# VHH binders against Abasic site processing protein HMCES (HMCES): the designs that were tried, part 53

Target 1, 269 residues: Abasic site processing protein HMCES (HMCES), of Homo sapiens (Human) (q96fz2)
Amino acid sequence: CGRTSCHLPRDVLTRACAYQDRRGQQRLPEWRDPDKYCPSYNKSPQSNSPVLLSRLHFEKDADSSERIIAPMRWGLVPSWFKESDPSKLQFNTTNCRSDTVMEKRSFKVPLGKGRRCVVLADGFYEWQRCQGTNQRQPYFIYFPQIKTEKSGSIGAADSPENWEKVWDNWRLLTMAGIFDCWEPPEGGDVLYSYTIITVDSCKGLSDIHHRMPAILDGEEAVSKWLDFGEVSTQEALKLIHPTENITFHAVSSVVNNSRNNTPECLAPV
Below, E stands for the ipSAE of ESMFold2; O stands for the ipSAE of OpenDDE; V2 stands for 0.75 times the mean of E and O plus 0.25 times the DockQ between their complexes.

## First folded at step 3 (VHH)

Design d22 (framework vhh_8cml_1)
Fold by ESMFold2-Fast, scan of step 3:
Structure d22 (fold): chain B 269 residues (1-269), chain A 121 residues (1-121)
Amino acid sequence: as target 1 above (269 residues)
Amino acid sequence: EVQLVESGGGLVQPGGSLRLSCAASGFTFDDYAMGWFRQAPGQEREFVALISRSGGSTDYSDSAKGRFTISRDNAKNTVYLQMNSLKPEDTGVYFCAAGEYYTWDPEYDYWGQGTQVTVSS
């Protein structure tokens, strides 16, 4: 997973993240650095994406079930990185393999500090290799959406205009991430950056790509992944596995260029 | 003056029980996760049991699950490990540890001196 869509306006995104804390109280996540949120249909590594994380990371006395939403840089910069420019990092931290997460210092260290986050997206893109040609077919991959009273379930057969009408009730894709905090050696703001954990693809996606992000399906899984105060690292890692509760449709090659940022990027073709 | 003081170890026959205690001082106890780790003869230190800062959550190694119970009394700054159905394989030095993060990885901030548990007939 190297491309996502997360285009919702901030207010819509915030409402889509409504949750219950441990006491059963309805809440909206509290924003940090909301001005750094940049909606886009076509987000690539090094851009900022919104993530959910526990309030306990920022406030010692906070209930660990309370959530913050913050934009973080896609591409984890380890806290121990000593150079002044994160782009000089010699290895790719866009994704983290689930099978080696406890073996790699870049991921094991922040995971040991409870630095778990949920990466939010409308969905993600993958490119299917087509036999007999160098061309790849892009697909938009997302949670099954609740059908509306007018149109029924959202699918590839629906017109592009129908997709614009469903965003108010869109179920966001919730991917398991690990984040870290890097202090620039020459001063400046702390950089929060994340990686998306990846697993073997499910049977439904195996014809498109052999890997998929670790998706947290439902509020119980999301709550347990975020709650580093009450859910140990080892218990949280049991949530990391392929899921079949996913759907997709083919999209236009417009999405191939990460500079294209229009609804056409995710519209069915 | 951070200190973790362990007690309750001893010699017991297979199938017996022991209750380990760890008294903590010198830090804000209810801000820390507490864990028990052990080191068997000829082996590396291993995770046994973990309890969250609130006491609301616990985690266990596969070998401890169903036989051991970890608990804490935040008013007394004490963590306990109730060990039932003890086996010879449970023999080792048991360490109490306090850490800011709720994890099995033993990079904890504070460690006790250990208490010997021997299970033998």
Scores: ipSAE 0.403, ipTM 0.748, lowest interface PAE 2.7, mean pLDDT 88

Design d23 (from cb2 with G99E E100W Y101G P107S; framework vhh_8cml_1; at its last look DockQ between E and O 0.01; V2 from the best seeds 0.00; counts 0 for: pae E 17.3 > 2, placed apart)
Fold by ESMFold2-Fast, scan of step 3:
Structure d23 (fold): chain B 269 residues (1-269), chain A 122 residues (1-122)
Amino acid sequence: as target 1 above (269 residues)
Amino acid sequence: EVQLVESGGGLVQPGGSLRLSCAASGFTFDDYAMGWFRQAPGQEREFVALISRSGGSTDYSDSAKGRFTISRDNAKNTVYLQMNSLKPEDTGVYFCAAEWGYTWDSSEYDYWGQGTQVTVSS
């Protein structure tokens, strides 16, 4: 996974992340650096994306079940990185393979420190490799959405007004991530950056791409992944596996250029 | 500055019990998960038991489940391992360790004690 959509306005995104803490109290995640959130239909590595993480990462006495939402750079910069410019990192840390996460120092160290996050998106894009041509077919991949009287499923014939209503109750894709904190050697703000854990594709996605992000399906899985104070690294890793609870549709080549940021990027073709 | 000091080890017969203690100083104890690890002669260090920073969660190796209990007293900066139904296979040097993250992976632990010997023999 190298491209996502996360276009909801900040207030809509926040409400979509409503959750219950350990005491059963319904809450909304509290924002850090909300001004760094940039909605887009076409998010690529090195851009900022919103993630959920435990409040305990920021407040020593916080309940580890309470959540913060923060924009983080996509592309993990390890805490030990010695150069002054993160773009000089010679390794691609956009994704982290689940089968080698405990072998790679860049991922093993932050994971051992409990630096687990949930990466939020409307959905993600993958490009289907087809024989006989170098042109790939893009697909938008997302959780199945609940139909309501006021909203419908995404369709090519849907009006702009109807598309707008779909997003009010959209179930966000929740992907397992690992983050790290990098302190610039010459001073400045701490950089928070993340990677998305990847697994083998489920049967339903195997014809599109051989890998998929590790999706946390449901609030129990999300809660356990985030709660680094009460859920060990090893127990959390049991949540990392393919899921069949996913759907998709083909989209136009407009999405191919990461500079294109319009609803056409995810519209069915 | 950081110290972890284990005590309570000794020689015990099979089926016996021992209570290990680990006194911590030089860091904010209640910010750390605490683990017990052991090393038998000629073998690598293995996980035994783990307790979350709050004490609300515990995890055990398969060999320790049902026989060992880990607990902590944050006011006293101390972690404990109550070992019951001891077996010869439990023989080894027992280490306490502290880590920010709640993990079974010994390689990620920041701070280690010097260890206390546990011998289970007739």
Scores: ipSAE 0.356, ipTM 0.726, lowest interface PAE 3.3, mean pLDDT 88
Fold by ESMFold2, look of step 5:
Structure d23 (fold): chain B 269 residues (1-269), chain A 122 residues (1-122)
Amino acid sequence: as target 1 above (269 residues)
Amino acid sequence: EVQLVESGGGLVQPGGSLRLSCAASGFTFDDYAMGWFRQAPGQEREFVALISRSGGSTDYSDSAKGRFTISRDNAKNTVYLQMNSLKPEDTGVYFCAAEWGYTWDSSEYDYWGQGTQVTVSS
């Protein structure tokens, strides 16, 4: 849960996030800070990735079922952090274990403010420890994708026409996150940052790794997690559990170096 | 391809000192926080010390504070643990580990060394 792919151009990503609000109206999320979106096949902590959050976080009396999409820093910086440099944070905030979320001040405080977000990715990478060595086999892990007569596979996305068949209809992985807002003590722009909630891995992933992100499977789960105006923290936390509705394939070691940003990072081997 | 190789363990008298080293290769060392963990026989692996990727921040377990010093040399891709005033309770296998995030939680670490034995006789 320390590496993702989120490579879609902004317009494709936005269309993949089409949703219905509480009244049943079809909508696209509205962007905040779109210039901070940096698509890559190989996202790591401290980079910006897009998240969904309720419009109510930005607008008094807004419909809490309406969604904003915004890039945020991976690695939550708590609002109470006193140092001027976020890299000096002594707490690991890339991930948040579901079993201790209400006991850790870094996560409990923003969660109590309703600062729930949905972290978007094409999928995530995880490294399987191979017996007899400490070298690891990376896997790309993602939602099962619908199959159509026109659908290609990830390995066939080498041309613009095949790319569209795979990625125009890609179901984005939707992970439960918590965010916070930190204003540097000497002033400057408020930093929005997030953590990904983790759970024990499902049986299908247990041979790869013992932890997985908390995945929100389907629009009802996504809507409830985002809607802090209508869904309490207590009710929202019931959405946090492993899922078996996940698939994966082995990828080459190209992804190991976080500077590699090519389709090869997620290509099946 | 990724390797973490600990060295510097051994047998030492109570009150003595050891310096552990961990040489890293196969990944971008400067992007990772580094930690030292230890495991006594029959015990769970426990946190000892942690250093941020730049070396600007460090953290220690209660048992290590004041006696152990973690440091790193990003030019040499190496992390160190200076252990002073060693006690029999410090006996165990010491592991170096790397993780993108800054964490004391061993379950979050992606890369681990094979370990080096430290024995403090009574």
Scores: ipSAE 0.000, ipTM 0.124, lowest interface PAE 17.3, mean pLDDT 86
Fold by OpenDDE, look of step 5:
Structure d23 (fold): chain B 269 residues (1-269), chain A 122 residues (1-122)
Amino acid sequence: as target 1 above (269 residues)
Amino acid sequence: EVQLVESGGGLVQPGGSLRLSCAASGFTFDDYAMGWFRQAPGQEREFVALISRSGGSTDYSDSAKGRFTISRDNAKNTVYLQMNSLKPEDTGVYFCAAEWGYTWDSSEYDYWGQGTQVTVSS
């Protein structure tokens, strides 16, 4: 996974992240660093994206079932990194393979500390290699959306008004991530950064791409992944597997340029 | 100074029971998950059991499952391991350990006890 969409306004995004805590109380996640949230139809590595994480990461006595939402840098910077510039990392930390997560120190260490997060997105993009050509067809991949009588298919949203309605009730893609905290050697603000865990693609997506993000499907999976106080690493890793509960459509080549940030990026062709 | 002190080890016959205790001091006990590990002679240290900060969740190795019970008393800063149906293969030094996270990976534990010897022999 090298490209995502996360364009919802902050308030809409927050509401879409409503949850029940361990006591069954309905809650909204509290924001940390809301000013760092930058909505975009075309998110690339090194950009900031919103993630969910347990409040316990910030408050020692907090209920671990409570959630915080925070923009973090895509591309995990390990806490032990000694260079002053994160761009000097010589290895790719955009993704973490599920089969080798425990073999790589950069991922194993933060995971062992309970630094699990849920990366939020409208969906992610993947490119299908066309046989016989060097051309690649991009696809937007996301959770199936509930067809409300009023909400035409993403493809049928002919009017701006209908489009807004679709996004007001959009089910966000919830991807399993690992984050870390890095303190720059020269001082300054702590950098929070994340990697997306990847797995082999489900059958439905296999013709497009052989790998996919580990998707946490449903509130229970999301809660268990986040709750590092009560759910062990061993149990949490059981949640990491391919899911068939995914849909996709072909999009234009507009998304190929990471500078393009328009609705055309995820519009069906 | 952080201290973890194990007790309750000893010699027991196969099928017997032991209860280990680990008394913690020098850190905020209820902020840490607690685990038990063991090391047999000539072997690597292995995970046995883990309990969450609140005590609401527990995890066990396959070998310990169904026979061992981990518990904690946060008011007493103590973690326990009830071991039933002991086998000769359970022989080793048992260590208590504390971690900020909640994992079976021994490398992620912050504090360790000195260990208590458990010997299961006929």
Scores: ipSAE 0.292, ipTM 0.704, lowest interface PAE 1.8, mean pLDDT 91
OpenDDE, second read of step 4: ipSAE 0.258; ipTM 0.688
ESMFold2 (binder alone), look of step 5: mean pLDDT 83; pTM 0.831

Design d24 (framework vhh_8cml_1; at its last look DockQ between E and O 0.01; V2 from the best seeds 0.00; counts 0 for: pae E 18.0 > 2, placed apart)
Fold by OpenDDE, second read of step 4:
Structure d24 (fold): chain B 269 residues (1-269), chain A 121 residues (1-121)
Amino acid sequence: as target 1 above (269 residues)
Amino acid sequence: EVQLVESGGGLVQPGGSLRLSCAASGFTFDDYAMGWFRQAPGQEREFVALISRSGGSTDYSDSAKGRFTISRDNAKNTVYLQMNSLKPEDTGVYFCAADYYYSLGTEYDYWGQGTQVTVSS
């Protein structure tokens, strides 16, 4: 996964992340560093994206089922990294393969510290190789959305008003991630950064791409992944597998340029 | 001073049972997941069981599953390992460990000195 969409306004995004804590209380996640949130139809590595994580990471004695939402840098910077510039990392940390997560120190160490997060997105992009050409067709991949009689299909939103209605009730894609905290050698603010765990693609997506993000489907999976106080690393890793509960449509080549940040990026062609 | 003191080990016949205890002191016990590990002679230390802070969740190795039960009493600052249907392969030193992050295979915060378990006819 090398491209995502996360364009919802902050208030809409927050509401979309409503949850119940361990006591059954309805809650909204509290923001950390909300000013770092930059909505975009076209998110690339090294950009900031919002993730969910347990409140216990920030507050001692907190209920570990409570959630914080925070923009983090895409591309994990390990805590042990000694260079002053994260861009000097010699290995790619955009993704973490599920089969080697325990073999790589950069992922194993933070995972062992319970640093599990849920990466939020409208969906992610993948490119299918076209037979006989060097051209690749981009696809937008996301959770199936509930068709309300009034909101029509994403493809039928002919009016700006209808489009807004679709996004008001959008089910966000929830991807399993690992984050780490890096202190710059020269001082300054702690950098929070994340990697997306990847798995082999499900059968439905296999013709488009052979790998996919590990998707946490449903509130239970999300809660278990986040709650490092009550769910062990071993149990959490059982949640990491391909899912068939996805849909996709072809989009224009507009998304190929990472500078393009318009609704056309995820619009069906 | 942080202390983890294991007890309950000993000699038992195959098919027998033992209950291990680990008494903790010097730290906030209910903030830590607790685990049991074992080390056979000439082998590496291996995971046996873990229990969450509240005791609401447990994990076991494949070898321990169905035979061993981990439990805790936070009021007594004690973690237990009930071992049933013991086999000669279960012989080793059993260690208690505390982990704030409830993680498998990583560095634990505190370790006991261990208690010897010997399963022999």
Scores: ipSAE 0.523, ipTM 0.807, lowest interface PAE 0.8, mean pLDDT 91
Fold by ESMFold2, look of step 5:
Structure d24 (fold): chain B 269 residues (1-269), chain A 121 residues (1-121)
Amino acid sequence: as target 1 above (269 residues)
Amino acid sequence: EVQLVESGGGLVQPGGSLRLSCAASGFTFDDYAMGWFRQAPGQEREFVALISRSGGSTDYSDSAKGRFTISRDNAKNTVYLQMNSLKPEDTGVYFCAADYYYSLGTEYDYWGQGTQVTVSS
């Protein structure tokens, strides 16, 4: 997974993240660094995207079931990284394979500190490789969306009002992530950065690509992944598996260029 | 439209040098690792050199080490292969290839049509 869409305005995104805490109270996540949120239809590694994490990471003795939403850099920068420029990192931390997560220091160390997050997106893009051509077919991949009225799908939107209704009720994709905190050696703010855990693709996606992000399907899975105060690393890792509860459609090659930030990136073809 | 256009090939004597260029367009060049491959007549394409998206890491085939240098200029969307001490066995069609740095898998995403390199006396 190397490309996502996360384009919702901050207030719409926040409302889509409504949740229940341990006591059953409805809440919205509290933002950290909201000014770093940069919505786009075409997010790539090294950009900031919002993630959910436990309040306990920020406040000693906080209720670990309460959620913070914060933009973090895509591409985990390990806390032990010595260089002053994160782009000098010589290895790929955009994704973390589930089958080796406990063997790689870059991921094992933060995971052992409970640094689990839920990466938010409208959905993600994946390119289907085709033999005999130098071109690939991109797809936009996302949770099935509940139909609330006729013409509620992306391909069915035929007016500005219908388009807004689609996105006002959009079920955000929730992917399992690991984050770390890096303190630049020359000073400045701590850098929060994340990786997306990947698994083998489900049957429904196997013709597109052999790997997929680990998707947390439903509030119980999301809550357990986030709650490092009550859910151990070993129990949390049981949540990491493929899901068949996913849908997709082909999109145009407009998305290939990461500088393109338009609705055309995810429009069906 | 994605394009990779190689240039700089030609006929050269053994011991000579050539500098290949590959100009890229239609994609975000900085997001791609770039490589050079070659194909001799009747042979499969073989790996020659690879350079990371930033240029900070390179890799070479055993036959290229010490003689060839891959480099890139991200401002010009161009990757280069400096080939020194050329030998007749370096003869072949040289292809530029681009791989999205964060793709899962081993296949390159884009390929050029190639430029001919002939080393003979």
Scores: ipSAE 0.000, ipTM 0.126, lowest interface PAE 18.0, mean pLDDT 86
Fold by ESMFold2-Fast, scan of step 3:
Structure d24 (fold): chain B 269 residues (1-269), chain A 121 residues (1-121)
Amino acid sequence: as target 1 above (269 residues)
Amino acid sequence: EVQLVESGGGLVQPGGSLRLSCAASGFTFDDYAMGWFRQAPGQEREFVALISRSGGSTDYSDSAKGRFTISRDNAKNTVYLQMNSLKPEDTGVYFCAADYYYSLGTEYDYWGQGTQVTVSS
């Protein structure tokens, strides 16, 4: 997973993240740095994306089941990185393989600090290799959606009016992430950056790509992944596995250029 | 100043039991996960048991499951490890540790000095 869509306006995104804390109280996540949130149909590494994380990371006395939503840079910069410019990092941290996460210092250290987050997206894109050619077919991949109104699912909507109505009740994709906090050696603001954990693709996606993000399917899995105060690293890692609860449709080549940021990027072809 | 003081170690025969205690001071005990780690001569420290800040969650190494029980008393700032059916392989220095993040590993915020547990006939 190297490209996502996360286009919802801030208020719509916030409502889509409604949750219950440990006390059973219905809540909305509290924003950190909301001005850094940039909605887009075509998010690439090094851009900022919204993530959920435990409030306890910011407030020592907070209930660990309470959630913050914050934009973070996609591409984890380890806390121990000594250069002044994060773009000088010489290895790719866009994704983190589940099978080696505890072997790699860049990921093991932040996991040891409870730095688990849930990466939010409308869905993600993958490019299927076509036989005998260098052409690739892009697909938009997302949780199954049901619109109770007449418009149906996103894959069935062919008009701009029908697509707009689908987003009102859209179930956001919730991907397991690890984040870290990097303090510039020269001083300045702390950089929060994340990586998406990846697993072997499920049977349903195997013809499109051999890997998929680790998807946290449902509020129980999301809550356990975020709650570093009551869920140990080893217990949380049991949540990391492929899921079949996913759907997709082919999209046009408009999405190929990351500068294109329009609804056409995820529209069915 | 932060202190973790272990007690309850000693020499015991195979099949015996010991109860380790760790008294904590100098930090807000209720905000920290507490763990027990052990180190045999010439080996790295290994995880034995963890307990969450509230005491509502526990985690054990495979070698400790079914034989050891971790518990805590937040009013007394103390964490315990009840060790049953001890084996010679359990011999080592047992360390109490405090971690804000409830993580596995050896990079904890605070460590005790350790207490020796020897299991031999």
Scores: ipSAE 0.189, ipTM 0.617, lowest interface PAE 4.6, mean pLDDT 88
ESMFold2 (binder alone), look of step 5: mean pLDDT 85; pTM 0.857
OpenDDE, look of step 5: ipSAE 0.505; ipTM 0.801

Design d25 (from cb2 with G99E E100F T103S W104H D105L S106P P107E; framework vhh_8cml_1)
Fold by OpenDDE, second read of step 4:
Structure d25 (fold): chain B 269 residues (1-269), chain A 122 residues (1-122)
Amino acid sequence: as target 1 above (269 residues)
Amino acid sequence: EVQLVESGGGLVQPGGSLRLSCAASGFTFDDYAMGWFRQAPGQEREFVALISRSGGSTDYSDSAKGRFTISRDNAKNTVYLQMNSLKPEDTGVYFCAAEFYYSHLPEEYDYWGQGTQVTVSS
């Protein structure tokens, strides 16, 4: 996974992340560093994206089922990294393979510290190689959305007004991530950064691409992944597998340029 | 000084029961998950059971499942291991351990007891 969409306004995004804590109380996640949230139809590595994480990471004695939402840098910077510039990392940390997560120090160490997060997105992009050509067809991949009687097919929303209605009730893609905290050697703010765990693609996506993000499907999976106080690393890792509960459509080549940030990026062609 | 002191070990016949206790001091007990490990002679230390900080979650090794029960009393800073239907294969030194996180991995535990000997023999 090298490209995502996360364009919802902050308030809409927050409401979309409503949850129940372990006591059954309805809650909204509290924001940390809300000013770092930058909505975009076209998110690339090294950019900031919102993730969910347990409140217990920030507050001692907090209920570990409570959630915080925070923009973090895409591309995990390990805490042990001693260079002043994260770009000097010699290995790619955009993704973490599920089969080697426990073999890589950069991922194993923060995971062992319970630093599990849920990466939020409208969906992610993947490119299918066209046979016989050097051209690649991009696809937008996301959770199936509930068709409300009033919400026409995502494809039929010809009017800006209809698009707004679709996004007001959009089910966000919830991807399993690992984050770490890095203190710059020269001082400054602690950098929070994340990697997305990847798995082999489900059968439905296999023709598009052989790998996919580990998707946490449903509130229980999300809650268990986040709750490092009550759910062990080993138990959490059982949640990491391909899912068939995904849909996709072809999009235009507009998304190929990471500078393009418009609704056309995820619109069906 | 952080201390974990195990007690309750001893000699028991196959099919018998033991209750191990581990008294903790020198740290905030409620902030730590607690685990039991065991080490048989000539073998590596292995996971037996763990309990979350609140006591709301527990997990067991396959060997312990259905026979052992881990519990804790945060007011007493103590973790317990009730062992029923003991087998000769359960013989070993049992260690209490504390970790800030909820893990099955011994290397992630911060504090360890000295251990208590459990011997199951006819």
Scores: ipSAE 0.021, ipTM 0.380, lowest interface PAE 4.8, mean pLDDT 89
Fold by ESMFold2-Fast, scan of step 3:
Structure d25 (fold): chain B 269 residues (1-269), chain A 122 residues (1-122)
Amino acid sequence: as target 1 above (269 residues)
Amino acid sequence: EVQLVESGGGLVQPGGSLRLSCAASGFTFDDYAMGWFRQAPGQEREFVALISRSGGSTDYSDSAKGRFTISRDNAKNTVYLQMNSLKPEDTGVYFCAAEFYYSHLPEEYDYWGQGTQVTVSS
């Protein structure tokens, strides 16, 4: 997982993240640095994406079940990184393999500090290898969506005029992430950056790609992953596994160029 | 000055029980997760049991599950480990540790006690 779509306007995204805290109170996540959120149909590593994380990371007396939403840089910069420029990091930290997360210092250290986040997206893109050509077929992969007369679903038969209805009730993809906080040696603002944990592909995706993000399917899994105050690192890692609860459709090669940022990137072909 | 002082260790026969205590001072106890770790001769420190800051959640190593119970009394700034059905392989120095994050990883813990010896032999 190296490309996502996260295009919802900030207010729509916030409402899509409505949740209940441990006391059963309905809440919306509180924003940090909302001006850094940049909606896009075609998000690549090094861009910012919205993530959910526990309020307890920022307020020592907060209920750990309460959530913050914040834009973070995709591509984890470890807190111990000594260079002045994060782009000089020698390791690719876009994804973190679930089978070696406890062996890699870059991921083990922040994980031990409860730095678990849920990476939000409309869905993600993967490129299927095609026989008889050097070309790859891109697919948009996302949670199954609720179908209604009002909201509809994304399909080849849907008219462009009805697409706006789809997003009103869109179920965001919720991926397990690890983040870290890096303080520039020369001074400046703390950089928050994340990696997406990856697992072996489920049966349904194996023909498209051999790996998939660790998807947290449902509010119970999301709340346990985020709640570093009441869910230990050991217990949280049990949530990391492939899921079959996903769907996909083929999309245009327009998405191949990360500079293209239009609805055509995720439209069915 | 942060202090964690363990007590309750000793020599016990296989199948016996011990209750370890850890008295904490010098920090806001209610803000910290508390863990018990052990170290056998010639081995690295390993996770045994963990309790969240509220006391509402606990976690255990596979070897401790069903036999050990961790608990805390925030009014007394004390954490406990009740050990039942002790086995020779439970022998080691038991350390109390405090960390803001609820983690089973010993390298993440900022505050450590000096340890209390537990010996299980016939």
Scores: ipSAE 0.397, ipTM 0.748, lowest interface PAE 3.0, mean pLDDT 89

